# VHH binders against Abasic site processing protein HMCES (HMCES): the designs that were tried, part 130

Target 1, 269 residues: Abasic site processing protein HMCES (HMCES), of Homo sapiens (Human) (q96fz2)
Amino acid sequence: CGRTSCHLPRDVLTRACAYQDRRGQQRLPEWRDPDKYCPSYNKSPQSNSPVLLSRLHFEKDADSSERIIAPMRWGLVPSWFKESDPSKLQFNTTNCRSDTVMEKRSFKVPLGKGRRCVVLADGFYEWQRCQGTNQRQPYFIYFPQIKTEKSGSIGAADSPENWEKVWDNWRLLTMAGIFDCWEPPEGGDVLYSYTIITVDSCKGLSDIHHRMPAILDGEEAVSKWLDFGEVSTQEALKLIHPTENITFHAVSSVVNNSRNNTPECLAPV
Key: E = the ipSAE of ESMFold2; O = the ipSAE of OpenDDE; V2 = 0.75 times the mean of E and O plus 0.25 times the DockQ between their complexes.

## First folded at step 14 (VHH)

Design ua5 (from mx2 with Y104H; framework vhh_8pnl_2; at its last look DockQ between E and O 0.81; V2 from the best seeds 0.00; counts 0 for: grease 25.6 > 24.2)
Fold by ESMFold2, look of step 14:
Structure ua5 (fold): chain B 269 residues (1-269), chain A 117 residues (1-117)
Amino acid sequence: as target 1 above (269 residues)
Amino acid sequence: QGQLVESGGGLVQPGGSLRLSCADAGFDFSHYDMAWYRQAPGKERELVARITYGGYTNYADFVKGRFTISRDNAKSTLYLQMNSLKPEDTAMYYCAAGLEYESHDYWGQGTRVTVSA
């Protein structure tokens, strides 16, 4: 997984993240650093994207079931990294394989500190190698969405009222991530950064690509992954597996260039 | 065109040079770590050199300063400059790309390098 869409305006994104805390109270996540949110139809590694994490990471004695939403850098920078420039990291940390996560210091250490996050997106892109052609076919991959005559379709989002019918009730893709906090050696703000955990693809996606992000399907899975105060690392890792509850459609090659930020990136072809 | 494609292989005399290229013209690999691997007949595939998206490089011990990996992120192209070639360098050479710790999801079909008098 190396490309996502996360294009919703902040207020729409926040409402899509409504949840219940441990007491059953309806809440919205509280933002940190909202000005760092950069919505785009075409997010790439090293860019910022919003993630959910437990309030307990920021406040001693906080209710660990309460959620913070914050933009973080895609590509985990370990807390022990000593250079001044994150691009000098010797390995790519955009993704983290679930089968080796406990063997890699970059991921094992923050995971042991409970640094679990939920990476938010409209969906992700993957490229299928097609026999008989010289080019890959990109797909936009996302949770199945509830449709009615009033909800419209992704391709019908060509006007403001049609956009609202599609996106105001969009079910965000929720991917399991690990984050870390890095203090630049020459000062400045602490850098929060994440990796997306990957697993073998489900049968439904296997013809597109052999790997997929670890998707947390439903509020119970999301709550358990986030709640490091009540859910151990061992129990949380049981949530990491492929899911068949996923859908997709072919999109144009416009998405291939990571600098293209347009609705065409995810429009069905 | 639809996958990583290597070029620049061929037959060369010992002591000679070749420059390998790898690209996928329809895809931007600028965020990927990339690598060259090789496989001689009857042997396991082995890493030759790797380069991160940020330009950090690492070489197998057998390279001994003879090869240089580089990339042009504007063209999404990976290169391997091979100098002082030896018969032992005869192999299929593959490029690879990935977004994970020491793992590569994308591979080319390979280009043959033959070093023979």
Scores: ipSAE 0.638, ipTM 0.828, lowest interface PAE 1.5, mean pLDDT 89
Fold by OpenDDE, look of step 14:
Structure ua5 (fold): chain B 269 residues (1-269), chain A 117 residues (1-117)
Amino acid sequence: as target 1 above (269 residues)
Amino acid sequence: QGQLVESGGGLVQPGGSLRLSCADAGFDFSHYDMAWYRQAPGKERELVARITYGGYTNYADFVKGRFTISRDNAKSTLYLQMNSLKPEDTAMYYCAAGLEYESHDYWGQGTRVTVSA
């Protein structure tokens, strides 16, 4: 995964992240660093995206089932990294392969510390190779959305009002991530950054791309992944597998340029 | 979004130089690790050089300072300057892009390099 959409306004995003804690109480995640949230239809690595993580990471003795929402840098910077420039990493940390997660120190160490997060997105983009052409077709991939009576597809929002309704009830894609905290050698603010765990693609997506994000489907999966206080690493890793519960549609080449940040990025063609 | 397209291959004499290019029209590779691979006839594909999105470079042992990998993110182009070419460097050279360590998401079709007297 190298491109996502996360364009919802902060308030809408927050509501979309409503959850029940272990006591069954309805809650909204509390924001950390809300000013770092930058909505975009076209999110690329090294940009900030909102993730969910357990409150226990920030507050001692907190209920580990409580969630915080925080923008983090896409591309994990390991805590042990001693260079002043995160870009000097010797390998790409945009994604973490599930099959080698425990073999790589950069991922194993933070995972062992319980630094699991859920990366939020409207969906993600992948490009399919077209046979016989030098062109690739981009696709927007997301959770199936509940058909509101009138809006069959994202593209069927004929009116601004209908479009707003679609997004107000949008089910966010929830991807499994690992995050880490890095202190710059020269001082400054602690950098929170994440990697997306990837798996082999499901059958439905295999014709588009051979890899996909590890998607956490449902509240239980999301809760277990986040709750490092009660759920061991071993148990959490059982949640990492391909899912068929996705849908997709072809989009325009507008998304090809990471600088393009318009609704056309995810609009069906 | 186009495919990675390699260019710059050809026939050169031993000791000669070539500059390979890899470009994808319309695709932003600025966040991708890029690499050159080569495959000689009857041999396995092998890594020649890698460059991270941040510009960190790594070379195969056989390169021995003869090749330089570079990138222009603004042009979405990858380069391989090859100097002091040897007959053993004869191969199909492939460009690759990826977001996973030791994994590539995209491959070019390759450009042929032939080093012969």
Scores: ipSAE 0.788, ipTM 0.898, lowest interface PAE 0.6, mean pLDDT 92
ESMFold2 (binder alone), look of step 14: mean pLDDT 80; pTM 0.814

Design ua6 (from B5 with Y56H; framework vhh_8pnl_2; at its last look DockQ between E and O 0.77; V2 from the best seeds 0.68)
Fold by ESMFold2, look of step 14:
Structure ua6 (fold): chain B 269 residues (1-269), chain A 117 residues (1-117)
Amino acid sequence: as target 1 above (269 residues)
Amino acid sequence: QGQLVESGGGLVQPGGSLRLSCADAGFDFSHYDMAWYRQAPGKERELVARITYGGHTNYADFVKGRFTISRDNAKSTLYLQMNSLKPEDTAMYYCAAGLEYEDYDYWGQGTRVTVSA
């Protein structure tokens, strides 16, 4: 998983993240660093994307069921990293395999501190290899959606104004992530950064690609993954598995270039 | 994500040089770690060299400074400059790309390098 869409305006995104706390109170997540949110149809590694995490990471004795939403850098920079430039990491941290997460210091250490996050997106992109050709077919992959009367699918709209109608009740894709906090040796702000956990693809996606992000399907899974105050690492890892509750459609090659940020990136072809 | 195509292999005398290239038409690999692997007949595939998206390189011990891995992200191209070639370097050479440490999801079909008199 190396490309996502997360294009909703901040207010729409925030409302899509409504949740219940431990007491059953309906809430919206509290933003940290909202000005770092950069919506785009075409997010790539090293860019910022919003994640959910427990309030307990920021405030001693906070209710661990309360959620913060914050933009973080895609590509985990471990807290122990000593160089001044994150590109000097000895390996790519965009993804983290679930079957070896406890063998990799870059992921095991923050996971042991409860540094679990939920990575938010409209959906993600994957490229299907076709034997006998040099061409790849990109797909946009997302949760099944409740269709509305005026616009039942992506790209069904016949005007630019229909964008809001298509996305009015969009169910955001919720992917399991691990984050860490790095203090640059030359000073400056602490860098929050994340990796997306991957698993073997479900049967429905196996013809597209053999890996998929670990998807947290439903509020119970999301709550347990986030709540490091009540849910141990061992219990949280039981949430990490493929899901068949996923859908997709083919998109044009416009998305291939990560600089293209238009609705055409995720429009059906 | 793209499909990798290697080129630049061939027959060369011991002590000679070759430059391997690996590219994918129009796909942006600038965020990927990339590597060269090789496989001699009857042997397991082995790492030759790797380079991170940020340019950090690692080489197998048998390279001993003879090979140089490099990349041009603007051209989406990976290179392996191979100098002082030995008969033991005879193998199929494969290009690989990935977003996880030493777990490469994307491979080329390979280019053959033969080093003999």
Scores: ipSAE 0.572, ipTM 0.800, lowest interface PAE 1.9, mean pLDDT 88
Fold by OpenDDE, look of step 14:
Structure ua6 (fold): chain B 269 residues (1-269), chain A 117 residues (1-117)
Amino acid sequence: as target 1 above (269 residues)
Amino acid sequence: QGQLVESGGGLVQPGGSLRLSCADAGFDFSHYDMAWYRQAPGKERELVARITYGGHTNYADFVKGRFTISRDNAKSTLYLQMNSLKPEDTAMYYCAAGLEYEDYDYWGQGTRVTVSA
């Protein structure tokens, strides 16, 4: 996964992240660093995207089932990294392969500390190679959305009002991530950054791409992944597998350029 | 438009130089690690050089300072300057891009380099 969409306004995004804590109380995640949230239809690595993480990471003795929402840098910078420039990492940390997560120190260490997060997106993009051509077809991939009576697809929003309604009730894609905290050697603010765990693609997606993000489907999976206080690393890793519960549609080549940030990026062609 | 296209290959004499280029019209690879691979006849594909999105470079042992990998993110172009070429460098050279260590998602069709007297 190298491109996502996360364009919802902050308030809408927050509401979309409503959850129940372990006591069954309905809650909204509290924001950390809300000013770092930059909505975009075209999110690339090294940009900030909102993630969910347990409150226990920030507050001692907090209920670990409570969630915080925070923009973090896409591309994990390990805490042990001693260079002043994160771009000097010797390997790409945009993604973390599930099969080798425990073999790589950069991922194993933060994971062992319970630094699990849920990366939020409208969906993600992948490019399919077209047979016989040098062209690639991009696809927007997301959770199936509940068909509102009037619009069966994102593209069927015939009116601005219908479009708004679609996004107001949009089910966000929830991807499993690992985050870390890095203190720059030269001082400054602690950098929170994340990697997306990847798995082999499901059958439905296999013709588009051979890998996919580890998607946490449902509140239980999301809760277990986040709750590092009660759920061990071993148990959490059981949640990491391909899912068939996705849908996709072809989009225009506008998304090819990461600088393009318009609704056209995810619109069906 | 979205395929890595290699160019710059050809026939050169031993000791000669070539500059390979790899570009994808319309696709932004600025966030991708990129690499050059080569495959000689009857041999396995092998890494020649790698460059991270941030410009960190690694070279295979056989390069021995003869090759330089570079990138222009603004042009979405990857380069391989090859100097002091040897007959053993004869191969199909491939450009690759990816977001995981040594796991590249996108590959070019290759450009042929032939070093012969």
Scores: ipSAE 0.737, ipTM 0.872, lowest interface PAE 0.8, mean pLDDT 91
ESMFold2 (binder alone), look of step 14: mean pLDDT 81; pTM 0.827

Design ua7 (from B5 with Y104H; framework vhh_8pnl_2; at its last look DockQ between E and O 0.88; V2 from the best seeds 0.00; counts 0 for: grease 25.1 > 24.2)
Fold by OpenDDE, look of step 14:
Structure ua7 (fold): chain B 269 residues (1-269), chain A 117 residues (1-117)
Amino acid sequence: as target 1 above (269 residues)
Amino acid sequence: QGQLVESGGGLVQPGGSLRLSCADAGFDFSHYDMAWYRQAPGKERELVARITYGGYTNYADFVKGRFTISRDNAKSTLYLQMNSLKPEDTAMYYCAAGLEYEDHDYWGQGTRVTVSA
């Protein structure tokens, strides 16, 4: 996964992240660093994207089932990294393979500290290789959305009002991530950054791409992944597997350029 | 959006030079680690050089300063300057791009380099 969409306004995004804590109380996640949230139809690595994480990471004795939402840098910078520039990392940390997560210090260490997060997106993009051509077809991949009576597809929003309604009720893609906290050697603010855990693609996606993000499907999976206070690393890792509960449609080549940030990026062609 | 396409291969004499290029028309690789691999006949594919999105470079031991990997993110192009070529450098050279430590998501079709007297 090298490209996502996360374009919802902050308030809409927050509402979309409504959850129940372990007591069954309905809650909205509290924001940390809301000013770092930059909505975009075309999110690339090294940009900030919102993630969910347990409140226990920030507050001692907090209920670990409570969630915080925070923009973090996409591309994990390990806490032990000693260079002043994160771009000097010797390896790309945009993604983390599930099968080797425990073999790589960059991921194993933060994971062992319970630094699990849920990366939020409208969906992610992947490019299919076209046989016989040098062209790749991009696809937008997301959770199946509940068909509101009037809009069968993202593209069928015939009116601005219908489009708004679609996004107001959009089910966000929830991807399993690992985050870390890095203190720059030269001082400054602590950098929070994340990697997306990847798995082999499901059968439905296999013709598009051989890998996919580890998707946490449903509140239980999301809750267990986040709740490092009650759920061990070993148990959490059981949640990491391919899912068939996805849909996709072809989009235009507009998304190819990471600088393009328009609704056309995710519009069906 | 195109595939990674290698170019610049050919026949050269020992001691000669080649510059390989890899480009994907319309695809932004600025966030990807990129690498050159080669595969000689009857041998396994091996890493030649790697460059991270941040410009960190790493070379195989056999390169010994003869090759230079570079990238132009604005052009979405990867380069391999190969100097002091040896017959042992004869291989199909492949461009790759990835977002993980050693895994590459995208591969070119390769360009053939032949070093022969």
Scores: ipSAE 0.796, ipTM 0.897, lowest interface PAE 0.6, mean pLDDT 91
Fold by ESMFold2, look of step 14:
Structure ua7 (fold): chain B 269 residues (1-269), chain A 117 residues (1-117)
Amino acid sequence: as target 1 above (269 residues)
Amino acid sequence: QGQLVESGGGLVQPGGSLRLSCADAGFDFSHYDMAWYRQAPGKERELVARITYGGYTNYADFVKGRFTISRDNAKSTLYLQMNSLKPEDTAMYYCAAGLEYEDHDYWGQGTRVTVSA
């Protein structure tokens, strides 16, 4: 997973993240650093995207079921990193394989601190290799939406005319992430950064790509992943698996270049 | 749509040089870590060299300073300068790109390098 869309205005995004705390009270997540939110149809690694995390990361004795939403850098920079420039990290941390997460210091250390987050997006892009050609077909992949799917079905979105109306109550994709906090040696603000955990693709996506992000399907999964005060690392990792509750449609090659930021990137073709 | 394409392979005498290139004209790989692999007939594919998106490099032991990996992020192009070529360097050379160290999401179709008298 190396490309997403997260284009909703901040207030719309915030309302889409309404949740219940452990007492059943309806809440919205509280923003940190809202000015760092950069909505786009075409987000790439090293850009900022909003994530959810427990309030307990910021406030002593806070209710760990309460949520903060904050933009973080895509591409985890470990807290122990000693260079001044994150691009000097010796390997790419855009993704983290679930099967080796506890073997990599870059991911094991922040997990041990409970640094779990939920990465938010409209959906993600993947490129399908076409048989016998050098060409690839990009797809936009997302949760089934009420206006685009009957119950129990996975498929393409409705016609282009109906597509523009679906954003009113869009169900955001919720991906499992790990974050860390890095203090630049030259000073300045602490850098918050994340990696997206990946798993083998479900059957429905296996013809598009062999990997997919670990998707947290539903509020129970999201709550357990976030709540490091009540849910251990070992229990949280049981939430990490592929899901079949996903749909997709073909998009134009406009999305191929990460500099293109237009609705055409995710429009059905 | 987009796919990595290698070029610059060919037939060369021992001690000669070649420069391999790898690019995808429609896809931006500037955020990816990239690598060169090779596969000789009857052998398994093996890493030759890798370079992170930020320019950190790592080489297989058999390279011994003869090859240099580099990239031009503005052009999303990967290079392998191969000097002092030996007959054992004869192989198909593949470009790869990925977003984590041990797994590559994208592969080229390869370019053949043949080193013979």
Scores: ipSAE 0.606, ipTM 0.809, lowest interface PAE 1.6, mean pLDDT 88
ESMFold2 (binder alone), look of step 14: mean pLDDT 80; pTM 0.814

Design ua8 (from B5 with D103N; framework vhh_8pnl_2; at its last look DockQ between E and O 0.75; V2 from the best seeds 0.00; counts 0 for: grease 25 > 24.2)
Fold by OpenDDE, look of step 14:
Structure ua8 (fold): chain B 269 residues (1-269), chain A 117 residues (1-117)
Amino acid sequence: as target 1 above (269 residues)
Amino acid sequence: QGQLVESGGGLVQPGGSLRLSCADAGFDFSHYDMAWYRQAPGKERELVARITYGGYTNYADFVKGRFTISRDNAKSTLYLQMNSLKPEDTAMYYCAAGLEYENYDYWGQGTRVTVSA
């Protein structure tokens, strides 16, 4: 996964992240660093994207089932990194393979500290190789959305009003991530950054691409992944597998350029 | 996202030079790690050189300073300058791009390099 969409306004995004804590109380996640949230139809690595994480990461006696939402840098910078420039990493940390997560210090260490997060997106993009051509077809991949009687496919929102309704009730894609905290050697603000865990693609996506993000499907999976206080690393890793509960449609080549940030990026062609 | 397309291969004499290019029309690879691999006849594919999105470079032991990997993110192009070529460098050279360590998800079709007297 190298491209996502996360374009919802902050308030809409927050509402979309409504959850129940372990007591069954309905809650909204509290924001950390809300000013770093930059909505975009075309999110690339090294940009900031909102993630969910347990409140316990910030407050010693907090309920670990409570969630915080925070923009973090896409591309995990390990805490032990000693260079002043994160770009000097000798390896790409945009994604973390599930099969080698425990073999790589950069991922194993933060994971062992319970630094699990849920990366939020409208969906992600992937490119299918076209046989016989030098072109690849991009696809937008997301959770199936509840068909409101009037809202067919994302593309059928013929009216601005219908489009707004679609996004107001959009089910966000929830991807399993690992984050870390890095203190720059020269001082400054602590950098929070994340990697997306990847798995082999499900059968439905296999013709598009052989890998996919580890998707946490449902509140239980999301809760267990986040709750590092009650759920061990070993148990959490059981949640990491391909899912068939995904849909997709072809989009235009507009998304190919990471500088393009328009609704056309995720519109069906 | 276009296909990675390699170019610049050909026939050269020992001691000669070639510059390989890899480009993808319309896809932004600026965030990807990129690499050159080669595969000689009857041999396994092997890493030649890699460059991270941030410009960190690493070379195989056999390169010994003869090759230079570079990238132009604005042009979405990867280069391999190959100097002091040897017959042992004869292979199909492949461009690759990826988002995790040395696991590359995108591969070119390759360009053939032949070093022969």
Scores: ipSAE 0.789, ipTM 0.898, lowest interface PAE 0.6, mean pLDDT 92
Fold by ESMFold2, look of step 14:
Structure ua8 (fold): chain B 269 residues (1-269), chain A 117 residues (1-117)
Amino acid sequence: as target 1 above (269 residues)
Amino acid sequence: QGQLVESGGGLVQPGGSLRLSCADAGFDFSHYDMAWYRQAPGKERELVARITYGGYTNYADFVKGRFTISRDNAKSTLYLQMNSLKPEDTAMYYCAAGLEYENYDYWGQGTRVTVSA
């Protein structure tokens, strides 16, 4: 997973993240650093994207089931990194494989601190190579969406008058991530950054690509992944597996250029 | 997902030079770590050089300063400048790309390098 869409305005995205805490109270996640949220149809590694994490990471004695939403850098910068510039990392941390996550210091250390997050997106993009050519067919991949009287198809949402019909009730893709906090040696703000855990593709996606992000399907999975106060690392890792509850459609090659940020990036072709 | 395309292989005399390149049409690999691997007949595929998206490079011990890996992010193209070539450098050379620590999910079909005599 190396490209996502996360284009909703902040208020729409926040409402899509409504949840119940451990006591059954309806809540919205509280933002940190909201000004760093940069919505786009075409997010790439090293950009900021919103993630959910437990309030307990920020507040002593907080209820670990309460959620914060914050933009973080895609591409985990380990807390032990000593150079001043994250681009000097000796390895790519955009993704981490689930089968080796406990073997890599960059991921094992923050995971041992309970630094689990849920990475939010409208969906992700993946490229299928057509047989006998060097050309690739991009797909937009997302949760199946439930139709309502207000919502239409994604094709209808590529027109301005129909945007609200599709996106006001969009079910966000919820991917399992690990984050870390890095203090630049020259000083300045602490850098929060994440990696997306990957797994083997489900059968439904295997013709597109052999890997997929680890998707947390439903509130129970999301709550358990986030709640490091109540859910151990070993129990949380049981949530990491492929899902068949996924759908997709072909999109135009406009998305190939990471500078393109238009609804055409995810429109069906 | 798909294949990277290598080019620039061929026959060369010992001591000669070749420049390999690797790209995929229209796709932006600027955020990927990339690598060159090689495989001689009867041997396992081995790392030659790797370069992160940020330009950190790492070379196999046998390179001994003879090869230089580089990338052009504007063109999403990977290069291997091979100097002072030796007969033992004869192999199929493969381009690889990935977004995960020490793993590459995208591979090319390879370009042949032959160092004669």
Scores: ipSAE 0.582, ipTM 0.803, lowest interface PAE 1.9, mean pLDDT 89
ESMFold2 (binder alone), look of step 14: mean pLDDT 82; pTM 0.830

